# Miniprotein binders against q9zu90, part 40

Target 1, 292 residues: q9zu90
Amino acid sequence: MKTELEEEEEEEWRSVHEVLLIVLPYLHSLFELLSMIRVSRSLRDAIRDETALWTKLVIEPPLSSRLTDDILSEFSSKSAGKLKTLILRQCLMVTNKGLRRVVDANPLITKIIVPGCSGLTPEGIMECVESLSKNNHKLETLHINGVNGFTKQHLSALYTYLSSEGTIDLEVCPKCDEVRMIPSCSRESCNQKQRKCRGCWLCIPRCAECAVCLVGSDTESQEAACGNDDVLCLECWLVLPKCRFCNKPYCTNHSSRRHEIAITDAASRPSFECEACYYRAGTNPYEVDYQI
Short names: E, the ipSAE of ESMFold2; O, the ipSAE of OpenDDE; V2, 0.75 times the mean of E and O plus 0.25 times the DockQ between their complexes.

## First folded at step 17 (miniprotein)

Design z6 (at its last look DockQ between E and O 0.83; V2 from the best seeds 0.76)
Fold by ESMFold2, look of step 17:
Structure z6 (fold): chain B 292 residues (1-292), chain A 100 residues (1-100)
Amino acid sequence: as target 1 above (292 residues)
Amino acid sequence: TDQEEIKEYMREAKEQQDEGNYELAVLMFFLALFIAREHNDKTMVARIYARLAKLFAQLGEHEFAIYWYQLALDVATELGDQETIQKVREALERIESKHE
């Protein structure tokens, strides 16, 4: 026999639990899981008990900035050895030891995706992949762009540990013979193999936004605000927001470098200054600098 | 349509949030978010991030509120949406000034 309050609480939890079951397959990242855990004890306990959630661990901004080897071990331990997919985006404080610890505890991992984890090395990646290859296990996906120093020998060895359909996001550049990411090109003439644009970013000039090649007499490049001689195809240049002084845009990946101009009314259109133009105003050639 | 479904989940989430039913509110916001992501509706993704941030601020979870607002700001910056950028930045200032 139950009170009306207890009946209402049970009905509310059943409704919440029904929706939770719909949400669970779509959860993307650890940050989303942790957010729900903070809402109530009931959600925390339900998430803790759902073992399917813990076969994938996705750590990315904003959480990735706080991720150390010890914290990584703490969260990966919740998988109880059942982790299959490990995604670490821009986890600058994770080292080879931290990654190895996760891999050793989780022999079922088939996907390792670690872009921007600059604390990792080719040797650390090799050791992890070798460890996973035991017991006839094959890695299916290895995304390691952003880890410096891979050689052709590393790449050849890595492929011996992958499944026959396994993928690595690096390959040997046919132009410089170095191991690099080689962007795909959506340009029609390249798709028809009328042009030879297969090569890395250092060998083939490409749009900083869409990666189409900018080789040949029929292509025109536009200067970007991003620096390092970054250029854009005309199509991307036309649609990207421009610095109000130099009329150069940032690509989307560098959009955080804009110095936004305050809007004084709702009718004025927004604008920004690029870093070069913003700081040029602060270096006045008529400014005097005296020393005692 | 799926666009109308996103808006309905957002409306229902707000109603639950206003009633103090934060469990169901957050789940409805996540349902809307997943549909918006599937359709690459970045404008709606930024709105949902901001609504989640406001919900966590109401819960007293200041750090999570700030992180959700940072996600909204990132998407708004990618879009070049200065109005949303300013709105989110002002919301971040209010949260930090009240909970230092």
Scores: ipSAE 0.703, ipTM 0.909, lowest interface PAE 0.8, mean pLDDT 83
Fold by OpenDDE base, look of step 17:
Structure z6 (fold): chain B 292 residues (1-292), chain A 100 residues (1-100)
Amino acid sequence: as target 1 above (292 residues)
Amino acid sequence: TDQEEIKEYMREAKEQQDEGNYELAVLMFFLALFIAREHNDKTMVARIYARLAKLFAQLGEHEFAIYWYQLALDVATELGDQETIQKVREALERIESKHE
């Protein structure tokens, strides 16, 4: 006869386990998984035994900055060779050797997404793709934007192992003939394969917020506070918070540059000061010191 | 409504947290988070991140608390949600000051 306490603990455990099973498929990253493991021993034990969770490894900020080849190997080993999806976002310390170790241990990988992993090289990626292409296995997704140094020759070589052109996120830019990501355009009139705005981010001016092309007579571009020639479409400009002094917004990627103004009056709209205005306190905010 | 569902999970999660049922609390916060993400409700996402951060701070998981607060701050900053920004900054300062 279980004690009332044992029955309550079992009921509580059943409820926790039931909710856990609902939550597990929706975890987005290793960080979320590790967070759950830190809550309790019970959750840790439940998650450890769920091998299906380790078939997808997603490492993104804030963990990306701490990910070494050895740590990557440790987490990838939990899949017991059944890893299918590897996503590494901005993992600067991951090397070709680290990635190769994971690939060699997991021959069933179908998706590799490594944006911003600057420690990787085209040659390292090629070796991984070659390894995965053994035994009639094919990689289905390869996102390598942010890995520097890709040439047309590298892309051509990659396509010999890959089944479709849509597998790689890099293309030869028709405007500059360089290997780069070619963003889609959200503009309805640009939703054609032969769109005039087909080009890399360097060749086609785009909204820094929504990546819509700013090509054409009807596209008013607005200056962002971001600098670096960042421009915004009118729609994004209208909704983004603007500097109190110069009325320039930051794009989302540069929002951390906002200097919050202490709201003295509860009725005042949340306002920030841009870096340029902040450092020019007492000077005309419109005097662009063109100090080159 | 989806927003009502998020609020209900948030309420229940908080109740569980207050009772010391951290396992159920964190799971309910994650359920709320998934709904908020599905609906692109960034305001609720930021708030849920901040709630998760607070939960981990209560557990003594200071590193995880800081990371969740940073995520909350990033999203809140993108939105210009000054209330959330201020609350998260104050919370971060409190955590950092206790570990110095």
Scores: ipSAE 0.768, ipTM 0.946, lowest interface PAE 0.6, mean pLDDT 86
ESMFold2 (binder alone), look of step 17: mean pLDDT 81; pTM 0.783

Design z7 (at its last look DockQ between E and O 0.82; V2 from the best seeds 0.75)
Fold by ESMFold2, look of step 17:
Structure z7 (fold): chain B 292 residues (1-292), chain A 100 residues (1-100)
Amino acid sequence: as target 1 above (292 residues)
Amino acid sequence: TDQEEIKDYMQEAKEQQDEGNYELAVLMFFLALFISREHNDKTMVARIYNRLAKLFSQLGEHEFAIYWYQLALDVATELGDQELIQKVRDELERIESKHE
């Protein structure tokens, strides 16, 4: 027998629980999980008790800057050895030791994606992959861009531990013979083998926005505001927002460098100044006094 | 259609939030978010991030609200959506001044 209040509370949780079961397979990141935990005690308890939820661990900004080896170990342990996918984006405080601990506790991992984790080394990655290769297990995906110091010998050894369909996001650049990321090019003429554009960012001029190559007499590059002589293809240049003074755009990844101009009228469209134009307008006012 | 489904989830989430049913509200926002991500609708993704930020601010979870606003700001900046950028910056300033 239950009271009316107890029956209403029980029916409310039943409705929430039904929706939660629909949501759980689609949760992506640790941040999303932790956010739900903060909403209510009921959600916290449901997430805490579901070990299958932890077969994929994704840590990225904004939380990635706070991730230490110990915190990583704590969250990975919730998988109870069943972790399959480990994604760490820009986790600068994670070291070889921290990664090895997770790998040793989770022999079923098939995907390691660690872009921008500069605390890792090629040797640390090699040891993790070798550990995973025991018992006829093979890694399917290894993304390690941003880890310094990979050589051709490292890369060759890594391929012996991967499945036949396995991928690594680094390869030997055919132009400079260094281990680099080689961007794909979506330009039709390259796909039809009318152009040769296989090479790293240092060897092949490419659009800073879409990575299509800018080689050949019938292609023209456009200046970007991003610096370091970054360039854009015409197609990206045409659609990206432009500095009101110099008419140069930032690529999307550098859009935070825009100096936005305040809008006081709803009829006015937004505009910005690039860094170079902003600082040129802010020249030292005392120079005028010196010249008098 | 999927666009109608997103609208329905967003409306239900708002209604549940107004009634104080934060569990169901957040779950409905996540359902809308997953559909929006599947269709690469970054405008809707940014709007949902902003809505989640407001929900966590209402709950008093200010650190999480700031993180959701930062996510909204990142996507809005990528899109060049100046109206949403300013809206999110105003909300971030409000949270910071209230807790000073």
Scores: ipSAE 0.679, ipTM 0.905, lowest interface PAE 0.9, mean pLDDT 82
Fold by OpenDDE base, look of step 17:
Structure z7 (fold): chain B 292 residues (1-292), chain A 100 residues (1-100)
Amino acid sequence: as target 1 above (292 residues)
Amino acid sequence: TDQEEIKDYMQEAKEQQDEGNYELAVLMFFLALFISREHNDKTMVARIYNRLAKLFSQLGEHEFAIYWYQLALDVATELGDQELIQKVRDELERIESKHE
């Protein structure tokens, strides 16, 4: 007769395991997986035994800043050569050698997404794609925006291995003839292959928040506090929090630049001061005739 | 409703956490998180990140707690949720001061 305690523990274990099996497919990143591993030995052991979980490796902030080639190799080895999806976001310390090691160990990779991995080069990516293209294997997705130095020649070479349109997130910009990402446009009138707003971020003014094109006389753009000539569409401008003094919003990507104002009154809406106004606060901010 | 389901998972997770059942608690928080993300409910996402941070802090996993608080702070800052921003900052300062 199992003791009531053993039965309760077994029931609890069954419940934990059942819920774990429901959760595991929805894990978004390695960080979430590692977090679960740190909760208990039981969860750790359960996750270690699930080799299927390691077929997709997603490393993104906040772990990206600590990811080295050796650490990447360690985690990729857990797939036992069955890695299919590799996503590395802003992994600045990952090198061509590190990526190549993962690719060589996992010849079945179909998806590589490495945005913002500035330690990678076009040549390193090419070597990886060439390696994966052996034995009639094809890479299905290659997102390399943020890897600097891509030329038309590199793209042309990549397309010899990658037969499907849309596999690569970089294109030759029709406006500047440079290799860049060409954002989609959410405007219905722009939902055509030959849209007038087809161009890279530098060639086509876009809302910093929603990437809608701001091309045409009827597109009112509002200035953002971001300082990089970032502009916002009216719709995004209306909903974004605005600086208390200059009424300029930050885009979501630059929201960290907000200087929070201590709410003295519980009824007062949360307000922030933009960086520009904060540094000017030594001068009476009201003396600057912000002519609207 | 999906919102009701999120609330139910959050409540259950909190109860499990209070009982010391951290395994079930974390799993329930993750379920709530996934539904919240699917619905693009950033407010709930930020709150769940904060709850996860607290859970890991209770487990003595201070590094993970800091990371979850940072995620909560980022989303809360995006939303302009001053109350949550201040709460998370206070907790970060508290954790950092104890490990210095």
Scores: ipSAE 0.778, ipTM 0.949, lowest interface PAE 0.6, mean pLDDT 87
ESMFold2 (binder alone), look of step 17: mean pLDDT 82; pTM 0.796

Design z8 (at its last look DockQ between E and O 0.57; V2 from the best seeds 0.71)
Fold by ESMFold2, look of step 17:
Structure z8 (fold): chain B 292 residues (1-292), chain A 100 residues (1-100)
Amino acid sequence: as target 1 above (292 residues)
Amino acid sequence: TDQEEIKDYMQEAKEQQDEGDYELAVLMFFLALFRSRELGDKTMVARIYNRMAKLFSQLGEYEFAIYWYQLALDVATELGDQELIQKVRDELERIESKHE
């Protein structure tokens, strides 16, 4: 008979292995992988040795703001040249050089998704896409919203390197003829009929939260706390937390601007002050409160 | 049934965490997390992020605990869940005062 320590260790190993086999295919982000690595040597070794985990590399907040070109290269190298999908969300420290290095080492990449990576340029993206087009290989997905400076000329050139069904998340706006992101619209009328709402954010009024169009007399817009004349559809306005003074919500993207108020009664509504109300209420000794 | 499955995973994870079996605990939390994401249950996702953060704090992996708390805070903020927001902030203050 085995000792109690050996039985406990054997039971733990058996249970851990069984669950790990179920979990591995669903791991999403580098942060999740790194978290497991820090738990035990057994999990570290399992993740290190599972090369299939490294065919997709996903870096996003909160970790994305710390990602450098060298760190990116280190983690992408684990794919051993077999990386298929690269997703970098808001990785501001990644440069054209860092992206090119990954692309050159991974010639079979089919998806590049780099929204909000403002350290990249159209020229850097063009070089990467050109490099991937070798040997009749075609990129399938290119998401580059947040990279500044794309022109119609860039867009036309990019499409010559993508597969025939390939997609880019920027297009020429049919209303202003500029290269823009054109949001989708989930409004029922837009799914059933001619889309009059096909256009960029400058040309079509839209909900700052869900991007449904606010065109026509049958739509009502509500003010957001975000500024820049941002508005919300009624559905999003109803569910987003509101400033306790002006009753305006932030959209999700701007929720970090809230000045949260401690709540001691669990039955109370969530409470915060928007920036405008917070500073007008006189929390700065030099600010004058005109409401009282 | 799916909610029952997630509850079972969460209970198992907590039991293993209390016994100090962090390997199985983290895996059960991940399983609950993936199922909750499939259902679109953001309330449960935020709770799981908070549980993950507590687990990493117990491991002494305070940088990762802070990141998991930030994830919990982001979703709790989106939901307007002031109770969870305050819980996360209290835990972050505790980590900062002890960890340095």
Scores: ipSAE 0.716, ipTM 0.914, lowest interface PAE 0.8, mean pLDDT 82
Fold by OpenDDE base, look of step 17:
Structure z8 (fold): chain B 292 residues (1-292), chain A 100 residues (1-100)
Amino acid sequence: as target 1 above (292 residues)
Amino acid sequence: TDQEEIKDYMQEAKEQQDEGDYELAVLMFFLALFRSRELGDKTMVARIYNRMAKLFSQLGEYEFAIYWYQLALDVATELGDQELIQKVRDELERIESKHE
C-alpha cells in the first residue's frame, strides 16, 4: 500500500507559467535568459514583457566575445531606464562609448562590475561614475579589476564620488604602492585588517587556486604546471588532478592546458599530460612510475 | 535530500523532453542547475550543461547547443571528468561538421 503521502508528492508540476516564475529570479546570466527565449514563443513573450527581469544585465562567457556596444545598448534598453546592475565579464569589444551610453540611459545603476573588459579605460569609467553621481545618486559597487591603466589619481578621483570604502575592488597595494586588487586571505590567522599578507598578487605569494597567502616558513607550497611561478597550497594541490608524468597539477584557471590521454582501459583513472610533458613526448623525464 | 531533489528535477526534465514538452523540460533543467550550483555540485552542473546542450540541439538551436557544450566542457575539464570531456567533444565535432 503506497501511502497517500507518496501520491501527493507527485507534485503535479504547475503550469509552465508557474514554474517560469520560480525560475526567473535565479537566472544567472543573459545567456540563460536568451536560452529560454529560444525554446518557445510563449517563453519569449513572457520574458519580453517582464521589464523587472531586465533590471539586472549579466554578460559573461560564452557571450562576452560577441558583445558589441550596439548589442549592449539593445539589451540595456529593455530595462526602460530601470537598470540597476550591470555585469560585463571579459567583454573585450565594449568601449567607453558603449558603457557611457548604457549609463546615460540608466541613471539608477547602483552596481557596475566589468572585470576583464580591456576595451575600457580609467577615464571612461570615471566619466560613467561622474554621470551616475548626479542628482544625489550613488554607485554602490564598482568592480574594475582588469581595466588597465588605473593610477592613484584615478582612484582618488573615483572616491570623491563614492561614499563608502569597499565600493571599488582596487586599492593601493601597501607593498608596491601600485593600484591593484588586494585579495582576501582565507587563513584564520590572517583575518585582520592589518594582516601581514595584505598585498597584491605580485607582492604576496598566494595559492593560484584559493588565493590563501603562502607567507611564512610554515607554509608549504607546491609548484603548479601553470608556469609563471604559480604555486598551490597543500590542500589545493592534494585535490587537483596531476600530470601523469610530472605529477604537477594545473589550477582551475589553467585546466584547459591539460592534454587528455585517451586511456583505452575503462578501469583506468582519467589522466592528463601537462603541456611541458606533452612537448617532451618520447622522453619520460621522470622514469618514476608514480603508481599510486 | 538535496541530491534527491536534483535527481527528481533531472528525471522530470528528461521525461518532459522525451514527451516533446521542451518548455517544461528546460525549466526543470534550470531548477536542477540552480540547486546544483547552490550545493556546489560541479559534477551535476556539468551534466546539466550537457543535457541543456542536447535539448537545444534537438530544437535545432545549434548555436546555443554549442555554447552549452562549451560550458559543459569547461566544467568537465576542471573536474578531470574524461568521460564527459570526450562525450562533449564528440558532440561538438558532430554539430560543427554538420553546420559547416
Scores: ipSAE 0.788, ipTM 0.951, lowest interface PAE 0.5, mean pLDDT 87
ESMFold2 (binder alone), look of step 17: mean pLDDT 82; pTM 0.791

## First folded at step 18 (miniprotein)

Design aa1 (at its last look DockQ between E and O 0.42; V2 from the best seeds 0.00; counts 0 for: SAP 71.626 > 70)
Fold by OpenDDE base, look of step 18:
Structure aa1 (fold): chain B 292 residues (1-292), chain A 100 residues (1-100)
Amino acid sequence: as target 1 above (292 residues)
Amino acid sequence: TDQEEIKDYMQEAKEQQDEGNYELAVLMFFLALFISREHNDKTMVARIYNRLAKLFSQLGEHEFAIYWYQLALYVATELGDQETIQKVRDELERIESKHE
């Protein structure tokens, strides 16, 4: 006869397990997964044994700056070669060698999203795409905005391996003839005709917050802390919190990079430290021995 | 409604947390989080991140608590939610001061 306590523990465990099975498919990032592993041994064991969870690897700011090739390899190996989606946003320390190692170990990858991974090169990306294109496999999504040095030749070569237009987030800019991301324009007047503001962010300054083109002579642009030479319209710049050190705001999309500094003075506008400043001194969450 | 469901999960998660059932609490917070993300309710997302941060702090997982607070701060700052920003900052300061 199980004791009432054992039955209660079993009932509680059943409930936890049932809810866990519902939650696991919806986990978004590696950080969320690692967080669950830290809650209890039971959750850790359940997650460790579930290989399906490791078919998608998502690393995003603010933790992305701490991802190394070795850490990436460690976590990607948990998929046992079944990785399908790799999302690395602003992983500055990831190199061509690191990405290639993941791709070679996971030939079924269909989505590579590596925006802002400045440690990568067009040649490194090409080698990965070529590797994935073996055995009639095709990459479905390749987002490589923020990987510098892409030429028309690289883009053309990539399309030889890719089946569909729109797989790549880069285009040839009609203004400078360089390979860049071409953003949309939120300005209503720009949507009616062939957008005179169609161009890359270098040719057509746009607000990183509202995506309005800043082409008018009277449009003051302010630099954002977002990196990638993001600019803000004056209206957005005025209302966005600004970094204490550089006085640059993050756009809403990059606001997660803000490290809030406790301002002792109630009258002072809340200031934050930019991610680059804050994490220079911080511990690496990926160096924690998770005993996974 | 999805909003009611979020509230129910949040309430249940809090109750479980108060009872020391951290596994179920975390899972319920995640359920609330997923629904909130689906509806692009960034305000609720920030609140859930803050709750998760508190939970991890109670577990003694201070590093994880800091990261969850940073996520909360990130979203709250995106929204211009000054109240949440200040609360999260205060909590971060408190955690950092205890571990120095």
Scores: ipSAE 0.807, ipTM 0.949, lowest interface PAE 0.5, mean pLDDT 87
Fold by ESMFold2, look of step 18:
Structure aa1 (fold): chain B 292 residues (1-292), chain A 100 residues (1-100)
Amino acid sequence: as target 1 above (292 residues)
Amino acid sequence: TDQEEIKDYMQEAKEQQDEGNYELAVLMFFLALFISREHNDKTMVARIYNRLAKLFSQLGEHEFAIYWYQLALYVATELGDQETIQKVRDELERIESKHE
């Protein structure tokens, strides 16, 4: 005969499956799925039995640096042909052949997002999009920023395979006539006066953190530690941590280049040296740059 | 509120982890993580990544623990949170020295 406590214990064990069903749709990446597979046999079996879970495949750092074409094919096969969204961020070892295998096995893909995948080419991507256009299926989203070599001709051809409202994250910059990403600008003055700041990062000075334009009489740019004359709007500059020597912050994307300061006083504020200040103080015995 | 819900999930996850019920612990951490991401609470996200790393270290899944620590380190670095950065680096060194 079971007590109320024993019945509660049994109910808690059965509730693991109920919680799992709530969690699974919100897992964002392959790494999270692989982690759960390692926790217990019950979780592994539930995840492997749920093929609907695998309509979205996201690979990004840290796993992206290890992803080969063969490994990509292995993991995408778990979707059983039902993959709809493929996101590969900075997957340097994936080639045109690897992407094509996934696309051929998954004819329902509507979103391909492959920023920074330098092993891909415009021709390889066009072949994948052409393959997806079979049976009048059309791609809805194509993000290819960071893949080198796209031309106006490539963009025109790609749009013939996309749905009528389909989007590509590259366009022809109206200022320099090159195929580039054109950032959006949330600045109210630009919205009220028709977007006069339409242009790529090279043509329109923009905050390296939030992408608002830094043109106009009421904008002051602040120098970032990121190099290449990257600048920040005042709002972002004020909130980002600064190098203790030069008072320049990194944007969030470059924050890994901080040289963090070891702290022996627990009450000390966080501090770091930027790359330029760190190498000036610690690796250059003359305190000057040499041209090589 | 969502803040109270996050605290409840984190507390339950810790209790389940201490009892060795790793499947429910990890699920509670993920529920807290989802709510934290929805509210862009990066401080809590980094803490949850760190807790997941410790859980996988306890499971003996050291490669996964290292990856979760790397995620925690990335977010803590973005925040400029030196206390968390140092804690994560200490844990990474502990794992490397213990299992090499």
Scores: ipSAE 0.624, ipTM 0.892, lowest interface PAE 1.0, mean pLDDT 81
ESMFold2 (binder alone), look of step 18: mean pLDDT 81; pTM 0.778

